# VHH binders against a4x776, part 34

Target 1, 306 residues: a4x776
Amino acid sequence: MSTSMSVARSLPGGPVAEQILAEVAQEVTQLRAAGVTPALATVLVGDDDASVGYIRIKQRQAVQLGFASPHVRLPASASQADLQAVVTQLSADTSVHGVLVQHPVPPHLDFDRAMQALDPEKDVDGMHPVNLGRLALGLPGPTPCTPAGIEALLAYHEVPVAGREVVVLGRGATLGRPLAMVLAQKRPTANAAVTVVHTGVPDWPRYTRRAEIVVAAAGVPGLVRPEHLRPGAVVVNGGVRYAGRRLLPDVDESCATVAGAMTPRVGGVGPTTVAMLFRNAVRAARRTRSSRTPVRLPDSGAPAGR
Short names: E, the ipSAE of ESMFold2; O, the ipSAE of OpenDDE; V2, 0.75 times the mean of E and O plus 0.25 times the DockQ between their complexes.

## First folded at step 18 (VHH; framework vhh_7pa5_2)

Design p06 (at its last look DockQ between E and O 0.23; V2 from the best seeds 0.00; counts 0 for: pae E 9.6 > 2, unsure alone 64.4 < 65)
Fold by ESMFold2, look of step 18:
Structure p06 (fold): chain B 306 residues (1-306), chain A 126 residues (1-126)
Amino acid sequence: as target 1 above (306 residues)
Amino acid sequence: QVQLVESGGGMVQPGGSLRLSCAASGFTFSSYAMSWVRRAPGKGPEWVSTISDSGGSTSYADSVKGRFTISRDNAKNTLYLQMNSLKPEDTALYYCAKGYEYTWTGSTKTRAFDYWGQGTQVTVSS
């Protein structure tokens, strides 16, 4: 009946996000002083309650940071051409520096096709094919938000990554693939030996059991269990799934009895993803700070701004 | 100095037809998508239809699909809305708008939709 087993050090993302957002707010202040009002446009298709809620949270955060936050809402019945026209309009609008299309879109729409119409310089998610190509080549560009957040989380908590064996479990286009590229970059917060495994690898636990860092990116609840880890491993849960209202992370919470450090079930990677969205947005606005004509207003000549 | 002037409204019986026009000036009309938005008595703004810059792509609210047709003449800087099989619930003030609706935040004065004209009244009544 002893409870003397050690428990992994927690790696919360909230403090990481707070630090990033403070830096973003300072950059916004500098841009406004230089005559650039950063603007993050949001696009919502339909009226799904969860999607409306996500947009409202992002709009509130944008205002708190000092962004202008134009919003476009399309009916649930909108066609693919409607969505692509909005994205094209926002790409051409010089008063808009970043564009976020709320995912998921209704099933009859192709999100990826619509996003290809977006100016890569305004891609705050960092998922446009041009920006993924920039990442692969080590060129400047917005970095995918969750992978960037994971790197920042590990750095903040002083987890050594350079030269270490990192296993990324999952190969999705939004997390596992770009994360492998991020952690392999030549810099002190990355520079890892990265192995990507997935459920198509028969004995994927063979790889995770030797890893110093395991990042779960599969979106399969409870996939990573204590027997899959070496003692003292650092475990990051990048993927989650909900069953009703219950958050079901890829990493079983009992892994905390074997891991040396682990992201918490709630408040781990998620907050850092949102912070990186705004970091991409403010950097997009900074790229336009060269001498330029003030942007044309989007209505009859005067914004209702404060 | 964007100017949008709607016209062609009026009173019509249920099942009737009406054609709205919007004359645009002060911007390069052919470079922007255009929309129709309506406001029924006592209600908030409702998106009706949008047409792409070239006119090659159109979209409609479910409530008007199959009855309304949006079109444009880029040589005349004019947007149109052909309204057929009109119903009492189509009674509203109809506005044309440049591009897609924007709702800006961060001010004490917030608009649900941005419009570039005063609108034209459509009344469908027996």
Scores: ipSAE 0.006, ipTM 0.271, lowest interface PAE 9.6, mean pLDDT 83
Fold by OpenDDE, look of step 18:
Structure p06 (fold): chain B 306 residues (1-306), chain A 126 residues (1-126)
Amino acid sequence: as target 1 above (306 residues)
Amino acid sequence: QVQLVESGGGMVQPGGSLRLSCAASGFTFSSYAMSWVRRAPGKGPEWVSTISDSGGSTSYADSVKGRFTISRDNAKNTLYLQMNSLKPEDTALYYCAKGYEYTWTGSTKTRAFDYWGQGTQVTVSS
């Protein structure tokens, strides 16, 4: 009896991202035809090579999708006031529809404080407190990108989520907490029974072993192992660390021997996060169309301080 | 209300020098980077120089590097631009601007700041 080691079905994020980006591209085309050029502004503080690289990738993607891509580069020595001023300026610029501040910022700067200065309507990361509040209340608004990506990934691969027992491992502000809120929403692709486990739960494997879906969001490499899973469970690796260029997942690869489906080590949730950023951006642009014709800042015009 | 008032412009011969000043009010001057931008006739605005809030960091456009020096006096809420070795191509309306610039991808000409002054005219002519 050849015990065919049942390898978990792969849940790649690439195809999901491609689909979402295609939709975004169409929407951008429509907006342009209507006289609106969607613009996604990016802010980079410092010159960290990795951050620069990420911004370049995002800018290229923006251009490919038909976005305008205004960019602000601040020196590493920039003050909190400088960063906030830029965010405020971009918030006030009617030609800018989305704003991304690249994380991380230099240690002397408060990223969260800077984000609070951002117009919530232009928050393409979906991490502004107002938007998290909207999420909590089930109101429309920008959704955190990674949680939104995970929902979309599960939906794309036809993983049932509604009514399922989902365990989120980790309670971080960027993933675990917002993901729990997202997956609890009253939507066909959500509506799950969600349990959040964290460092305060010593026997967290008790919960994950029962879960139909496990989302690792802890940021601890190799944390999730086969013995922590229900056979046949769906496993999503949301927590990612990097050792140089090497991606270190929360989910050990050996989990594929127990899981029914699992995101790949590379090309899982990551691509979907990026796609969701652009989805938020184009939606932000669409919201502005209904109100005022974007006044093209004249190339030459010093904004008269009103 | 934020107010920026430039001064020190004028007519000078090639090779000459000018010092521009910008008086700032309506905000905590010492907390913000400041910049100079110029606009030549028939051209779009060109970023010239930026100085950080503390004055510890400066940057310059390639066209003015080595010739222009940006400085500030936070006690006086004043920004300065020392312009040496002036050339006819430096002829422009020079603006004081609050903060850092941002640029639009694909357009080298589109730079923006949150507040601008009215400008001071610099003419370099023999």
Scores: ipSAE 0.094, ipTM 0.562, lowest interface PAE 2.2, mean pLDDT 89
ESMFold2 (binder alone), look of step 18: mean pLDDT 78; pTM 0.781

## First folded at step 19 (VHH; framework vhh_7pa5_2)

Design q01 (at its last look DockQ between E and O 0.01; V2 from the best seeds 0.00; counts 0 for: pae O 9.1 > 2, unsure alone 63.5 < 65, placed apart)
Fold by OpenDDE, look of step 19:
Structure q01 (fold): chain B 306 residues (1-306), chain A 126 residues (1-126)
Amino acid sequence: as target 1 above (306 residues)
Amino acid sequence: QVQLVESGGGMVQPGGSLRLSCAASGFTFSSYAMSWVRRAPGKGPEWVSTISSSGGWTSYADSVKGRFTISRDNAKNTLYLQMNSLKPEDTALYYCAKGYEYTWTGSTKTRTMDVWGQGTQVTVSS
């Protein structure tokens, strides 16, 4: 009896990103028609090949979407003051609606300190402490891109989340922690019972084996294995490392033999993260417009009848 | 408290027009996608249309495409549905629904709506 090993349904992020970006493009068009050109500024410190590559991708995407995309490059030798000056300047620039500081920065610089100099309203990564506070309080604001992308991905693929047991494996500031906050919020695409497990939990597989949804956010290649999963569980790979150009997922590919659905090794959460960046950007531009008193178009004086 | 109040419903003849309005309160209206959903007698809820938070994106069910237009005024916290060329099949209770972040196609559309109004009745009859 050939036990036909049921292969997990794939949860690709590409289609999700495409839809989000299409919406963004339309919103950009609308803003432009209204006399507002959305602008996403990028800041790169140094010349790390990977970082340069990422910036190029984002710049190209920005142009395609109709964004203005001012770019500031600082040398690797730039001081903390230099970086903060740039961030402060971009925050003050009324023509700039969103600002992205490319991570990582050179080791002698404090990225978090630089981010504190950024206007929270222009934070397109959603990683500013004020915006994380807003998230924690359930207030409107930019949401961290990767967590937002994961929620969108699950929603797109019609994965039930509300009321479900979700285990987040990892407690990083960029993914695990904010994701737990996102998925716990009172909305149909969230509202989950969320458990965060980490290195301080020796028997973390006890939790993942119960979970209906497992999100790997640890950044440890091959950490999640089939024996750690409930049969039929949904598995999202959020944590990734690279060996050169090769993506190393937290979730072992063999998990597809046990999972009901899982993100692919390539093209899972990554595309959605990028899409969410641009969504945050266009929303930032929109907020700026709404705060500007509608220029009362002069009442076209009805010609006095003669 | 989030509130949605629909108005503008009524009885019209086939081929007629109606304009529905939805007054929103208790949340930042401009931050959320909004939708219209309808429920005909004896049927489940049917998604009609969605508009993005800024109004720059709109989507329609195939059944209403070309006849209905969704719009919004964020300054007035109001959602609209212009309904033209109405058909008997359009008879339903029409709900204004608050969305969140995502405007998906298919069954995911209704899943993204967290608050619904009480509805306004639209009856298309000869």
Scores: ipSAE 0.011, ipTM 0.334, lowest interface PAE 9.1, mean pLDDT 88
Fold by ESMFold2, look of step 19:
Structure q01 (fold): chain B 306 residues (1-306), chain A 126 residues (1-126)
Amino acid sequence: as target 1 above (306 residues)
Amino acid sequence: QVQLVESGGGMVQPGGSLRLSCAASGFTFSSYAMSWVRRAPGKGPEWVSTISSSGGWTSYADSVKGRFTISRDNAKNTLYLQMNSLKPEDTALYYCAKGYEYTWTGSTKTRTMDVWGQGTQVTVSS
């Protein structure tokens, strides 16, 4: 029909995630053949149904890729000291290469304080302040997953980025800010002229109308509309809200009538974020394999099959 | 504020028995695994025994297996260690320790936290 026939080229993230995970699986196979089992530990405090679900998804993917997936479940009443003790022990355990504390934690706990106890080398989310500092300096380290996913998505779909005008709409600590740092790095898949704007800039469309690439990272549904784009622009929807199971993207679907290429509402950036988590985890295992003998989590004995 | 108060230590002859207690407060005792650890003079800490949060499973170091029995009373927030057939090498300061449960290789296991009391002295000598 005529309303759907004007859709820009789609930039799906599913194929990108599949390629990344295939590479991760190959690296896991190589490490296991060399006697190293990559291990991603997950920590859940309490029993919130949504958080339990997210952990289960990550555990299934870890097993499929060949990771060991140690899991710590703390009671909802756990103290800050309890959470920090677990994180400290997982950081010290050389048989554990990545650690993920499931957010949100119960309101009496300080998530950010717990993450300070984590070894930055095991921070698979890439959000530890040390790793954000490494990103700013162009030093190696675990990278923030959604920004890394966006770079990989653009590279996979052969969208030129180097030397291009990129506008990031949004300045949050988890996406917009680190994405600007990622896309400015000196490498073929980045090296962009990056401008960060946000809804506090009254004429922010002046910037997006000139951009060759627009990344929406504000978390404001429908914020970006066709009149805000240069014809032929590449549009990436990095920011979403959910109303139940429904994704409410920042980029209005009608932008497809002006954009040359655009991420789909479903299956865009999201799948790449999960893939980058496992890429951070396998790289952490590779960094440590040659210099240390793994020390597994000490056991205190338990009945088999529990 | 977590408090663990060990008691029941003393002097016994080889082959004797003692029952240690650990009174717990400041946390939901029934939600945590608990352990006994000991420290002999001039030695580092040695794990002795662990009991799950429900009491459903227990584990022992080889050096005490068959002689020591760990138990808990969740209604009284109290951990116990029954020590029988005591040997001179059991002489140590005994601590109770808070722990957590985790899974590895499909099995539920425990690990002790660095949360313990002042200890209770057990001395086994003629």
Scores: ipSAE 0.479, ipTM 0.781, lowest interface PAE 1.6, mean pLDDT 88
ESMFold2 (binder alone), look of step 19: mean pLDDT 78; pTM 0.775

Design q02 (at its last look DockQ between E and O 0.47; V2 from the best seeds 0.00; counts 0 for: pae O 4.0 > 2)
Fold by ESMFold2, look of step 19:
Structure q02 (fold): chain B 306 residues (1-306), chain A 126 residues (1-126)
Amino acid sequence: as target 1 above (306 residues)
Amino acid sequence: QVQLVESGGGMVQPGGSLRLSCAASGFTFSSYAMSWVRRAPGKGPEWVSTISSSGGWTSYADSVKGRFTISRDNAKNTLYLQMNSLKPEDTALYYCAKGYEYTWVGSTKTRTFDYWGQGTQVTVSS
């Protein structure tokens, strides 16, 4: 049985991602006209079919936007030294502007150590400690992709953030922590009163119940329920877990009966995260304005380089 | 400053063997993959082989598989190429190069490697 109910306005990320990628494509066109071919390198360790598929999708997107896409694949047995050597090479290569290492890596490898060796200027994920420090200080630099995507999603859908009470449920290094720093920045799309809570706070619902915006970033399926929300609240599904191919968001879908606006289970924040990766990449290429190889192999007058 | 010095080239008959060496300096050799590239007369560069920084994996162009063996000695900062069963088509200037081979898509890129040596000539003829 059903009753007549008001449901939350949907906040899809697809249109947001499309707008961001259109802007990226325009910037790539301008850079190429100025003699700079933006290049996003990808690194894959191993032959896992899912990871291969993710890399192919990213390469296709990069090419569609006008990026060059150099790729390095290492066998699953590669050592930590081998992975770090690839990252070091890509950091030093003036023809490469951004570097993405596909995670997860095999268990014997330390992904975080490899990424810390990367040139912060080429860190398209925005997770290098230098770039997180820049974010904390309000300095220019790549912003972590999911937090930036959430800010853009809220802005696109005209959700007021400035001066509003925002609760971030979750304190992970990839989302909850950097998002709090992003939304506290002094600008029209941020400037919020931000509170970070997590499941270690016994009465975390009293914070979410007063919030005008709740971002779920805990990675605990179904954690946020209707009784945890202020009527009319804006709810963002930032944290997800998968059961096989099924995406399980932190926010229970019944929250749509109380929320004023809510990201959909599929096609919410995820597309914006991918778009922000390419935004970081094109901005990295803009910072250099040029890429030159330092040494060239002699040839009988037929070099492929320009 | 990065410096790569190849040696061990020479003239041999078809079916002969040569061992190339590459002395590396100006960088932490054990932190980088190393490659061999060759350039035959009138042709562009052709990738030959790559060895990982630890030596844990190697790869070869199809034209040299089973005949050439890449190796390294990280204590001596030296890269090697053992070339057996040499053929006239192996005649080329052989270079060592610092780094992994990339596969490039979606662009007009020209080079995979940033740093190359001066090369050592290998000539296979009767």
Scores: ipSAE 0.342, ipTM 0.665, lowest interface PAE 2.3, mean pLDDT 87
Fold by OpenDDE, look of step 19:
Structure q02 (fold): chain B 306 residues (1-306), chain A 126 residues (1-126)
Amino acid sequence: as target 1 above (306 residues)
Amino acid sequence: QVQLVESGGGMVQPGGSLRLSCAASGFTFSSYAMSWVRRAPGKGPEWVSTISSSGGWTSYADSVKGRFTISRDNAKNTLYLQMNSLKPEDTALYYCAKGYEYTWVGSTKTRTFDYWGQGTQVTVSS
């Protein structure tokens, strides 16, 4: 009896990102037709090659989508006050709808403090404390990009989430914590029973082995192994480290022998995160328009020639 | 309403010096970077210098580096540009601008600022 080792179904993020970006492009076109040019500003501190590269990619994508893409570059020696001034300026600029401060910043700078100077309405990363508070309260606002991308990825691939047991492995501020909040929301693509586990939980595999969906968000390469999974479980790799240019996933590739579905090593959650950034940006632009009551310029009544 | 009023321009001989001032109002001056931009006849706008909100950081165009000094007095809501060793090529209308220069990436690479003054004329001639 040839035990046909059922290979896990792949859950690529590329198609998800493509769909989302197409929707964003349509929305941008609509806004432009209405006289609004959505603008996503980027801030880079320093000359880190990787960061420069990421910004360039984002700028190119912005242009392709029809965004204006203003950019501010600060030297690595910039002070905290300098960075905050840029963020404050961009927040006050009515032509700018979204603002991205590229992470990381130089070690002498406080990224979180700088982000607090940002208008929450222009937070395209969804990481501003006000927006995380909104998320926690179930209020509308920008959603953290990576968590939003994971929800979208699962939905796109028609993975049932509502009412399912989801284990999030990791409690980081950028992924694990906000993801748990996202997936617990009362909507069809969420509404899950969510458990957060971490290195402080003895025998965390006890939880992952019963989970229908496991999201790895720990940032520990190879942490999730086949013995930690329920056969047939859906596995999402959210935690990523890099060794040079090589992506090191939290989920060991051998998990494909046990999982029913899993994200690929490359092209999983990453693409969806970027797409969600632009979704947040265009939505920010749309919100700005709705709040601007069209000041009806009084119809210059042409004097009826007598 | 944001207002920027430049002063201190004039005619000088090559090698001479001028000090430009910009009086700012209508916004919290100390919270924003400020910049100088110039426009020579028949040319597009050229960025000259930027100073951070606190004054702790300054930047200069290569064409003016070592000759011009940007400074500010936040208590007086005033921006300054000390111009030394002036050259005929420095002849331009000089504008005070609010904030950092934005480089717009798109089909058209444009440089822009939030607000500009009316400018002050600097003429360097023998």
Scores: ipSAE 0.025, ipTM 0.476, lowest interface PAE 4.0, mean pLDDT 88
ESMFold2 (binder alone), look of step 19: mean pLDDT 79; pTM 0.775

Design q03 (at its last look DockQ between E and O 0.02; V2 from the best seeds 0.00; counts 0 for: pae E 12.8 > 2, unsure alone 64.2 < 65, placed apart)
Fold by OpenDDE, look of step 19:
Structure q03 (fold): chain B 306 residues (1-306), chain A 126 residues (1-126)
Amino acid sequence: as target 1 above (306 residues)
Amino acid sequence: QVQLVESGGGMVQPGGSLRLSCAASGFTFSYYAMSWVRRAPGKGPEWVSTISSSGGWTSYADSVKGRFTISRDNAKNTLYLQMNSLKPEDTALYYCAKGYEYTWTGSTKTRTFDYWGQGTQVTVSS
């Protein structure tokens, strides 16, 4: 009886991103038709080639979706005050609906402090403390992109999440913590029993081995191995490091021999994160429209020439 | 209301110098970068220089590098442009602008500032 080692079903993020971006494009078209041009501002500090490249990609995507894309570049020598001034300016600009500050910033700058100067309504990354507070309270607002992308990815692939045991491996501020909050929300695509494990938890594999869904969010290459998984578990690789251009996943590829479904090494959560950025941006633009009482342009009553 | 009032323009010979000033009011001057933009007759607006809110860094268009110096006095809410070695091609209406310049893609806007002054005329002629 040849035990046909069932290879895990792949959970690619590309199709998910495409669907989300298509929806975003439609919303942008609608806003434009209503006289609102959604604008996503980007801020880059320094000349790091990788960062420049990422910004260019985002700008191109923005334009393709129909966004206006204002961009501000600061030198690497810019001060904390300079960065905050840019963020403050963009927050005050009524023509700008979303703001992205490209991470990382130079080491002498405090990214988190700069983000505090941002209008929470324009936070497209969803990482502003006010928006994380909203998330914690179950209030509406921009959601962190990567956690939102993971929820969307699971939903797209029809992975049941509600009522399921989900283990998040890692407690980082950008992924593990907000993801736990997202997946615990009372929504059909969330509503999970969530456990967060980390390096402070002795024998963390005890938790992952019983989990129906494991999300790796630790940023430790090869941390999750087959012996840490329940057979048939769904495995999402959220944590990534780079060695040069090579993506190093938290989840070892051999996990596909035990998992029922797994994100691919390349093209998993990454694409969905980007899509969620633009979703947050278009939603920010929509919120701005709803709050603006239609300034009745005075009817230029052309006097009827009698 | 934001107000920017430029002064110091005039007529000078080639090789001469001028110092422009911009008096700012209606906003917290020290919180914003400031810029100079110029418009020559028959041409579109050209960015000239930007200074950060703190004055910690400056940037210049290639056409004015080494000749122009942007500075600011936050205590006086004033922006300056020292223009040396002036050339006929520097003839333009010079505007003070609030904030960083945005380079826009996907819009009919290419470069925008929040607020502009009325400008001061600089004419370089023999």
Scores: ipSAE 0.459, ipTM 0.763, lowest interface PAE 0.7, mean pLDDT 91
Fold by ESMFold2, look of step 19:
Structure q03 (fold): chain B 306 residues (1-306), chain A 126 residues (1-126)
Amino acid sequence: as target 1 above (306 residues)
Amino acid sequence: QVQLVESGGGMVQPGGSLRLSCAASGFTFSYYAMSWVRRAPGKGPEWVSTISSSGGWTSYADSVKGRFTISRDNAKNTLYLQMNSLKPEDTALYYCAKGYEYTWTGSTKTRTFDYWGQGTQVTVSS
């Protein structure tokens, strides 16, 4: 009786981020009432205008959520030793629960080396190698922000993930690799059959055409086209580049004619990444309290077996 | 049969150091996260530290952070705890524990361990 020109259901990240940040604010209120002031320290090297702006936005958001927001600013000429000393000092400071070093740092500095000096418990980005190891082992710890944001986005929009075929297109250290580990975890919002493919796989579209969920994580603008998707697939645009102010997503916008649901070009995954930063920070502060969690030793001693 | 044998305890003055060892047998040591747990006189058990199976991840209770270092040698099936700047409140029986998980009772979160040793006594007094 009717015909329609279908377009994919939108999966905006803004509402997801708003819900996450509301929960963070509640946790901060509880911690403050219990005598713990959550603190997110920020470190900026140099005075690049864009980096200064990003830090100010993060500081303002932190204060609005109720965090203490100590800030360390190093001159652009700072040595590697200076940066590592700051990171070591903040790691040892019991009044600081999360540390964010603003990337990029000046070219003479080794960002990765500096981050290795950071206490993994305070790594709000969730990218410290120890925290990636925790993720792989299913142990508690800060989680990588963009992968966690994608899981939360799918859960918020009630996209079934458990038991589904998910293809991650891209194998970068910051998104594609950790996302595969996140979505394979045993929990209702994950538990997927995850396949990682990339442009080095000659017929990668064979995999994406069979997937119920495709996450584009390659950082190659326009890589995913409608012919690469099965009709009705859920498409998440995790990988982006910018040309000036213009966001260039991996997923071509025309994919909306084939996909059942799709993240928008603007306001998709990005807002969730920022929200997960603060979720990692408040959880770091809460872990200080959970170190007094009662330990129950099994009364059996050396049981016959498990 | 899982066996965990702690050693290296003793009496030490405040500010001193001790290194605890835990010899593990009866399981593939390198497959499991390992923990230290302590029990002070008149207190319940307190989690001290955990190390991942590879040794690449560690976590510490706030009361010991910056003073204690957990480590492992998977070739020797041995877990270690280096204890520096010891305080009288560190006096406790220290247990080596295999594995762990969180258990919830209502809203209360509890760490549970499947196996632990007999413990080694650490006494910090002047």
Scores: ipSAE 0.000, ipTM 0.306, lowest interface PAE 12.8, mean pLDDT 84
ESMFold2 (binder alone), look of step 19: mean pLDDT 78; pTM 0.779

